# VH-VL binders against RecQ-mediated genome instability protein 1 (rmi1): the designs that were tried, part 3

Target 1, 235 residues: RecQ-mediated genome instability protein 1 (rmi1), of Schizosaccharomyces pombe (q10160)
Amino acid sequence: MNQTTTLSTELTELGVRVQNRWLQSLLDYLAKKHSTGANTTPQLVMQYLVASDIRESTTSEGAAPYIVSEQHNVRIENTMLLQIVRVREIGISIVNQLEYLNDLEELKKLKGQKVIRLVHDESGDEEQNDDDGLTEAQDAVQKGSELKKMCRLILEDSNGQRFWGLERKPIKGIQLSTKLGTKLLVKNVLVRRGVLMLDPNNTTILGGSIEEWDKDYFPKRLIEELKGELSKTKA

## First folded at step 6 (VH-VL)

Design q1 (from z3 with heavy chain S104H Y106W)
Fold by ESMFold2 at other seeds, look of step 6:
Structure q1 (fold): chain C 235 residues (1-235), chain A 122 residues (1-122), chain B 112 residues (1-112)
Amino acid sequence: as target 1 above (235 residues)
Amino acid sequence: QVQLVQSGAEVKKPGASVKVSCKASGYTFTSYDMNWMRQAPGQGLEWMGWINPYSGDTTYADKFQGRVTFTLDTSISTAYMELSRLRSDDTAVYYCAREYYGSHGWEAFDIWGQGTLVTVSS
Amino acid sequence: DVVMTQSPLSLPVTLGQPASISCRSSQSLVYSSGNTYLHWYLQKPGQSPQLLIYEVSNRDSGVPDRFSGSGSGTDFTLKISRVEAEDVGVYYCMQGTHYPYTFGQGTKLEIK
């Protein structure tokens, strides 16, 4: 029994199928950094893995078992490890989302460059009454909350196959600000019309990101992407 | 965005100590080793050692063993390098750099601080 | 200590022409799992070093395709397929396989 085999077995029990060469390279690196020999745990390996591109760090045994876009009303019983390529809010108009993101960008400028003013409504006495004139975007910025109703995801597996995931029920931690490359474990998920039907019962957020994807993305790059999508819709 | 911002230039007398700070932002400070290098005027680069921000483990190049100390303040994501018993040949620009480990393994020192000039003169 | 020897130390080049920089180590840079920790940096005038190539041949994000690295064991090469004005500076190879980590002496690239 060696360290690589033991760790691979433990990680597989967590739903993660690591690439042996990737794991061996990590263990060699960690041993180089520790004079006493590494007492490497699956949890430590996961810290490096969630920061990785799973196309390189994991095997196809954790990937989708078929071409997802061609499936209807099937269930993927296996646990898949996926990474988030994109997040989109689909329950709120693009115009309102742009308003929200532009307002956030203006608020960041005030905090970063000028006298900081915390917009904090006290016990909610004034904000609980008839404020039906506020847009959802204005209300979210005013309250300091995330603009969220229902997200659609572009997901990617270890083979590089990309497919849609739709929140059937809100999953905490999935919103417009979710980092690109965030890792998910998805198990026993229903596929309808080529889309994974996600909910809190079948989806576990592991965290992480891919720095190259996420650099300077939220909110500036997202704003530009949404503007492009709005232009295509109007055309 | 991943950044390392170092403290400003210093002028020291021989025999003194200097402490250079390196503040990290845009990444999980405890996930990656911090390396220190120096570059004397008109000369090449010299590695001084690293510190692991999670465990506090250090490795110092033999040349600096006994004179250099790396420390951390994880509450503000800051690494420090202190060099003692300064002499004129310690005049250099001192750099911190993040050791990045990604899917390809060790991806070298991918982000460097702007450098801190330390001048040692009588 | 591993000695890293660069050649040439001074490299005047005509704009638009290729350039090649050699780096030789006194010991093999292959680590126990087969990884070769040989890296290339560019230090532009008045700036801190920036990563170009890691592990022999991998370009860092945002590095132009005209930069490439190759080599094995003890002999390594950085190539620029077509030199541009922004490529001026000092190029360093560095090994991270053996402690202490060591750099080459640098190659100063200039437009002639």
Scores: ipSAE 0.485, ipTM 0.746, lowest interface PAE 2.3, mean pLDDT 86
Fold by ESMFold2, look of step 9:
Structure q1 (fold): chain C 235 residues (1-235), chain A 122 residues (1-122), chain B 112 residues (1-112)
Amino acid sequence: as target 1 above (235 residues)
Amino acid sequence: QVQLVQSGAEVKKPGASVKVSCKASGYTFTSYDMNWMRQAPGQGLEWMGWINPYSGDTTYADKFQGRVTFTLDTSISTAYMELSRLRSDDTAVYYCAREYYGSHGWEAFDIWGQGTLVTVSS
Amino acid sequence: DVVMTQSPLSLPVTLGQPASISCRSSQSLVYSSGNTYLHWYLQKPGQSPQLLIYEVSNRDSGVPDRFSGSGSGTDFTLKISRVEAEDVGVYYCMQGTHYPYTFGQGTKLEIK
């Protein structure tokens, strides 16, 4: 009978300030689907929440407490729930990033194509390369790893305020392939020149995405966006 | 990337059974119910029921109760619909569809499989 | 079972003109929380159904704003402000308030 209040309290303890109307609508839907006594847990609610737009599903109490871009050398001690709008690699040139993404797309096409066995039996089809001259892009593709040095994020809070976040140290799970709308809990973060200074100690990745934002984004739409950004520079 | 891919067309004799698969990709399979519908040639849509991939709970439309079984293999994000004791009037295209619950509430069946034609004839 | 009755069943429309499809349910589609689970789908020739409108009036992402839904209780309407060639197909309303979920008979929209 007090399910909404109990769940809201439990979610707040996890750092999530859920919007009451959103939670009530979800519980009503879940009760319809679980009419024979299913119990809703905070973990089940979180599954739906990480797939949502936090502007609709959460309250302003989990948002940034001020206009972030106007702040310098302040610390936000409270936990914020944020969603990733964009990821950009800023420690590697756009040209190298485009090479990486194009190489990944070419590999994906080849894996989906029928390959004649006789072609693979010919001498010289294996490449072994110890060359220190490999670009960072070529090295990442060859090793099957993410192209990563330092990411800058566009983050959004429950009020729709967007601001920059900069990786001070690599955060595992933040890379060019990170889904748009991925949810983060950010706690005790330093703001410098209007930018959140992120690291693994102050950032927890909850996961999820906003399907409308992420549809067909990586790598094709990202390539187009990076090409546009490269064309606007004087380089 | 969010998609449902169904198994291929089937031809069956009366009295047999058919099992249609529906493989999900691009989302957390256990988060949203999987529904099954069918559409006889030249006819409208008919709901058969759903399965909750998280709990395994099912609801079957009364018309199909006792003849239809929904199952899952969560390790490969796949749902199955088996219809037994087939009759000629079971000839139809069978669809799986995801119930999506998004930021604005229940968004109905937002993603449908491509459909699987099941033909029941002697 | 809740009967969903669509009108008209066949709808020839001149390109660029408006179209309107009625859907009536045999009982209220308002659920206990006040939500109304009435949805609209379009099945284009040779394709699977695709969602247009959910919960009476909400457009699915990517659906043009020339589509609108309205209604309450038992009476619902789908409107297309200016019909385009790509709108050809069969339109279904569906209720999800009561088990079993039920569809209307379909309205076949054709360009004259």
Scores: ipSAE 0.390, ipTM 0.690, lowest interface PAE 2.9, mean pLDDT 86
Fold by ESMFold2, look of step 7:
Structure q1 (fold): chain C 235 residues (1-235), chain A 122 residues (1-122), chain B 112 residues (1-112)
Amino acid sequence: as target 1 above (235 residues)
Amino acid sequence: QVQLVQSGAEVKKPGASVKVSCKASGYTFTSYDMNWMRQAPGQGLEWMGWINPYSGDTTYADKFQGRVTFTLDTSISTAYMELSRLRSDDTAVYYCAREYYGSHGWEAFDIWGQGTLVTVSS
Amino acid sequence: DVVMTQSPLSLPVTLGQPASISCRSSQSLVYSSGNTYLHWYLQKPGQSPQLLIYEVSNRDSGVPDRFSGSGSGTDFTLKISRVEAEDVGVYYCMQGTHYPYTFGQGTKLEIK
C-alpha cells in the first residue's frame, strides 16, 4: 500500500473523498519541503483540504446524488462533503441585520485608532435592567455575541452544484460571520422542496474557507448584498 | 484583506544588526510558511529562506547561514528577519512573502510585503 | 545551486505585439511525482513582485489570459499575446524544486 492509498483510505474514514491527483500533488510539495523522514498525516492533509475548493480537491463520490432542487421528501443517506457559498439570517429582519453589521464596523474602526473611549459606566441603578431599550442587534453587539436565529445557506458540492440548506435547529458555528467556503459533512439529510433540512445531528462543521470568496466579505460585502436584497424586496 | 505589512526603512553601519518585521493579516498566520527575499538596488531577487509559523522550523539559504535568524510572535501574527554583521553589500530592499498552497497546487509566493529598505553605509 | 538563465534580458516591444521570454534551468525542475515548481513574477516599476504564473502554466487569480506559460524539464517560456502599457516591468522566473530557491536575472520589458 503506498502513501497516497493509505492517506486516501484514512481520509475516506473521516468522510472525505480526495481527488487522487490533488493529493499526489500535495504530497510532492510536502516531500519537497521536508527532506527525508517527514511523514504526512491525514490531519495535515485535512488542513490543506479544508482551505481548498472541493471542486478541485475531492471526487464526486461525496457530491449530491441527483439534482437537489428537483427533489421533494427524499433522504440522502450517504455523507456529502459541501462548502458554504453564502449564509443568510432569515429569522431576523434585514434592517436589524444591517444595524448589527454597521455597529460592528464602527467598533472595528475605533479599535484601530488605539484611542481611549468614553464608556457609559455610570448607572442610576445597581441592578441590571433587563429592558434597557436595546434592539436585538444592539444587544448582540453589547454582549459580544453573534446575531443569530435561523440561517439559510447556499451550499456547493464537488461537482459545482449549488442548492439551499435550511437550519431547522441552530448549528453552532453557522452564523453571519461564518467564513465563505467553510466545509460541512452532511449525512442522512431530508430534502424538502429542493432544500436540505439541516440540524446539529446531520451536520458536522469541518471548518476552513476559500480565500478568494471570503476576502473582504464579512461584514462589508455582506452589508452591500443585504442592501441590494432589501431594495429589491421594497420595490 | 490578506496582506503583509513590513516595518519602515532602516539605516545601519557596517557590523550592526537589523531586524525587519512582517505583520500578517486576513489569514491564519500559522498555516503557511513565511519566506524572505531581498533585492539589491538595480538587481534581481534573492531568496533568503523560510520559517514555518506553526512549528518554528527554518530553512536558510547557505549564503546567509550563520548571519540570518527568522523568528516569530504568533500572538500578533508577526514574523521577523534579523541580519547580523551587516556589510555595505547587504544594502537592499527586504521582502517577506507568504508561501501559499491553493486548490490548484503550489502558488509559490502569492502575497508579498511592501518591502523594507535597509541601507548599510559608513 | 540551480542557475536560472533568462533570455532576453532586455525586451523592447511595440504596443499590441506579442512578447516571449525564455527561462532555462541548469537542472530539471520536475520533482519525483511529476510536479514542476517553476513560477513567473512581474515587478512593475516601484512595486513589489507579483505572481503571474505558478507551476509552469497556471495563471494566478486576476492575471489576464494574454499571459501564458509553457515548458517542461529545463526549458520554459512566458508569452504575452498582445503587450499592453501596463505590462511594463521586470519579469522573473523562479524555481522552487531545489534548495536554495533561485530566480532568473530578470527580463526588462519596455514599450519601444
Scores: ipSAE 0.589, ipTM 0.825, lowest interface PAE 1.9, mean pLDDT 87
Fold by ESMFold2 at other seeds, look of step 7:
Structure q1 (fold): chain C 235 residues (1-235), chain A 122 residues (1-122), chain B 112 residues (1-112)
Amino acid sequence: as target 1 above (235 residues)
Amino acid sequence: QVQLVQSGAEVKKPGASVKVSCKASGYTFTSYDMNWMRQAPGQGLEWMGWINPYSGDTTYADKFQGRVTFTLDTSISTAYMELSRLRSDDTAVYYCAREYYGSHGWEAFDIWGQGTLVTVSS
Amino acid sequence: DVVMTQSPLSLPVTLGQPASISCRSSQSLVYSSGNTYLHWYLQKPGQSPQLLIYEVSNRDSGVPDRFSGSGSGTDFTLKISRVEAEDVGVYYCMQGTHYPYTFGQGTKLEIK
């Protein structure tokens, strides 16, 4: 059995339907780099796949079987490979999200200035164990944790169809900082009102990104997008 | 923004060594090979080799074999090139460049550092 | 080592006119299953090189469609359909099929 057929079969067992032309081109490149005969594994191929645009790297067999927005109370039993176009937190106010992101941006500016503090710093580094007065945003920044309750996603399949996904239960790794183009395997998912109902039991995060989408996105461009959304809500 | 930022210009005497740094930002450092090139003043480009930031594997052009060493500090997304036993004809601008493999195939060196001038003079 | 030979080495062009740069390799650049690892870079004055064309004919993102690449085997061509002032610089072809990777000598494009 040739290498391309074997790898394609192994990737399919992992839920990924690769385009043969894409896989062959990758294998040629890898063979050139590793001319010592090193075995290409499905794990190595996955590293390149999760960094790719699945519209180029995968087949329609992993796409949604119909127009998702037109469906209600149906179940997609097969496994779909999807990529995240956008993440939105809908369980926390936009104002609190902007507060959180602005605080992160200010921390980035301080590190980028490379300020050296030698002595006589009066910043007031007192640890407090009473946390009652903090907003969710302030608490997340203080703890160094993600600001997270419930996300809504814009998802895209290999055919370029975009549709909504909603977390019914929190999925670890899905938050405002999740990279755009992150790959998901979604299986046995209920569609309600044209929205995929996601939870940890039907969603596996493969990782990755699409570099063109994700470059300089978090947090600056996200802040601008949320400000625009807030303005529309008030108008 | 995807970018590579190199260390500053250096002046060296013949026989010394130089170590140039290349700090990556805006992408997953370990996903793509880092290549090194040089360009003598007023002349063309010369490839020196690459290092794979995931595995640590290296390939050096034969011309530099035994004089050049590529290393990494993955914790700060930084690649290093060290060239030893410097001669006056090693005076050049040294570049790091990311070797990118995209959705449509190999894009060779899509992002380059700003260059580091190394001057070797007695 | 694969020798990459560019022609011309100096290319004065009138604004708005076409330009063509030739690159010839001493060995075929076709790898195994037909991929041809021939790339073009532009180094503008005082800048680092930038990728222009990869794998013979594919434009890198953000590269205007007035740039096109063609060729096969050992003979390759970069064309600019209408030269603009911002196209001034040195153009290099590079092969990545054989180690060591090698560049052409460069073609300096200037406005007459």
Scores: ipSAE 0.536, ipTM 0.790, lowest interface PAE 2.1, mean pLDDT 87

Design q1 (from z3 with heavy chain S104H Y106W)
Fold by ESMFold2 at other seeds, look of step 9:
Structure q1 (fold): chain C 235 residues (1-235), chain A 122 residues (1-122), chain B 112 residues (1-112)
Amino acid sequence: as target 1 above (235 residues)
Amino acid sequence: QVQLVQSGAEVKKPGASVKVSCKASGYTFTSYDMNWMRQAPGQGLEWMGWINPYSGDTTYADKFQGRVTFTLDTSISTAYMELSRLRSDDTAVYYCAREYYGSHGWEAFDIWGQGTLVTVSS
Amino acid sequence: DVVMTQSPLSLPVTLGQPASISCRSSQSLVYSSGNTYLHWYLQKPGQSPQLLIYEVSNRDSGVPDRFSGSGSGTDFTLKISRVEAEDVGVYYCMQGTHYPYTFGQGTKLEIK
């Protein structure tokens, strides 16, 4: 009973096909750190895996079985492990999204100004009429909620194949603020016109991120990306 | 975004104790061990040990065993190093550093605090 | 304790020329079944150390590819293919295979 083989089997039961070289390197590190390396659990391995780039940490058995963009009306019954490359809100205009994100940035700046923040909070909400007071973006900020209607994702598998996923129903935890590199398990997903049709029944969020991708991304770099996209549509 | 910010410089007399803080931001504090190093004036780096911020387990270099204590307050993502029975040769800049394990293996100390000068003089 | 010995301790280099720093360990740095926990740091003047190379030869994110690491067992080398002004500082090797973790003495790189 090889520890690497046992852990690989247990991780496969969770839907994750780990690279043996990656797992062995991790086990060596954990043994070095802790004299009690006898019972490394799949849960502990998963903590490191969700923080990793799955192109390095997992095998192609958990990847898409074919070129997704070339498929229509097929179902992928097996479980895939995917990581989120980008999140885009497509049910709300880019202009309204930019308003929301800029309001979040302004709120961040005001919290650095203790006295001014207190004055603004008490003054800003009491006098406005219902029609001209709030856009969708302003309403989300005031309610402390995410600005969300329908997200489209760029997803990546262990082979580096990238494809779109579209929320058919809202998935809790998928929004503009979702960290880049977040890991998903996707099972029994319909592929339509080259796009994975995602919903809460076929998608499990494992969490995590890829720090290199997510560093300084939300909201500042996202704002710049959306401005660029808006400029292209105006041309 | 990922940062370690340490407390300010300290001046201490021999026999006193010093407690240096290290506040983490931009990552899950409990996921990675916090290491402590020091650097005496004009000298190289010396590892003092680490603390696991999830379990609270510690490992101390033998040289400091019995004089150093690592603690933490996970509610504010902060690690502490306390060095007791200070001597003049404990004068150094003290650093905290995150121990990081990434996609390609152990990346050692990828993020360091800015350092805290502790001066011990009579 | 594992002794890490760097050479040279002082390294004046002309801009644009290569530089090479050696690091020797008193014990093998290969752990159990494969990993070699030998790392390189740069401490620029007035700054805290920053990671350059981990596990012998892997560059940290954002480190230019003019930096490379090599070696095995007990003998390791950091190379800079073309020294730039921003490379000035003290270079340390560190081993993380054996407790206590230990650093080399440092190599001060200066532009001449």
Scores: ipSAE 0.580, ipTM 0.816, lowest interface PAE 1.9, mean pLDDT 87
Fold by ESMFold2, look of step 8:
Structure q1 (fold): chain C 235 residues (1-235), chain A 122 residues (1-122), chain B 112 residues (1-112)
Amino acid sequence: as target 1 above (235 residues)
Amino acid sequence: QVQLVQSGAEVKKPGASVKVSCKASGYTFTSYDMNWMRQAPGQGLEWMGWINPYSGDTTYADKFQGRVTFTLDTSISTAYMELSRLRSDDTAVYYCAREYYGSHGWEAFDIWGQGTLVTVSS
Amino acid sequence: DVVMTQSPLSLPVTLGQPASISCRSSQSLVYSSGNTYLHWYLQKPGQSPQLLIYEVSNRDSGVPDRFSGSGSGTDFTLKISRVEAEDVGVYYCMQGTHYPYTFGQGTKLEIK
């Protein structure tokens, strides 16, 4: 049993169906860098795997077993390896999300200065509050926390099939700042109206990204995309 | 944005040393080897070696062994190249470059710094 | 050290016409299991080098499909199917199979 076959078996036990051609190429590179005799572990391979585009690095055996958009009220029992194409917050208005992102950028410009926030009376607070989501945005910025209620994901499998995933319960690590190309293992997931119903019990975040997708994305390109989506809903 | 920003031009006398910095941003500094190249005026490129920012391991081209030292300050995502006992033929633009392994294989040096001119004159 | 020899060293070309640059190595660039670490860079006037082609034939992101790489063993070729004004600069091949990594002398592409 050669090194490639052994590693492939070990990776499959972790839920990852690696493309043998991709794995052999990586092993050659690692041998060149670290001389012969280096012990390559499945954990080291996973570090490169989660940084890859799974359309190139993995096989169809880890993909969705059918066209997801055509399914209703079925359960995919197998483990799938998926990568995040986009994250969208759907429980907070786009306008409030844009204010949150702009407030983050403004706060970063003031880093290194001590600023005290004045407490104002009741009339000022109520008159300045145009939307409940605006208060949540300011609170998140003050606490240094993520603005989040409920995310919808665009997910992609090794075959390039894209489908939606809906966060039914909050999954820690899924937010607007989540890197594009982040890898997920999803198992025993319910499909309703062509959408994967995600929760912390059926979703494991492996991490990683696709650098080409994520390059300069958060927050600048995200702001641009949200503005474009807002324009489409108002046209 | 993924980028490498190098220190400014330097003028040195023969026998001195020079230390060029290369500050990385937009990616995880410790995940990818940093390579150093140089290019004499009007001439081609020459590889000097690499440093692994995680382990500190280095590989130097034979030509520079004993004169070049690569170091790191990971707290500010910065790599350094120091070349000692400078000669006039060390006059060159010095580049840092990130070594990247992508989805389709080894992309070698995908991101380069802007270059640092080091002039050695008597 | 592995010597990388490019030809031609100067390549005047008519806009819209094809161009071809050869790169020959003094040793095989095939590593143990078949990977070939031969890369191509373009250095535009006054700029740092930029990656065009990696591992013989793979285009870097954003590189137009009029660029193609081919070859094996010791003989490699970069082709531009139709030269545009933005293609002006010096082209380098580089091998990463053997230490030290080495570059070709460069091929200066100019519009006639």
Scores: ipSAE 0.578, ipTM 0.813, lowest interface PAE 1.8, mean pLDDT 87

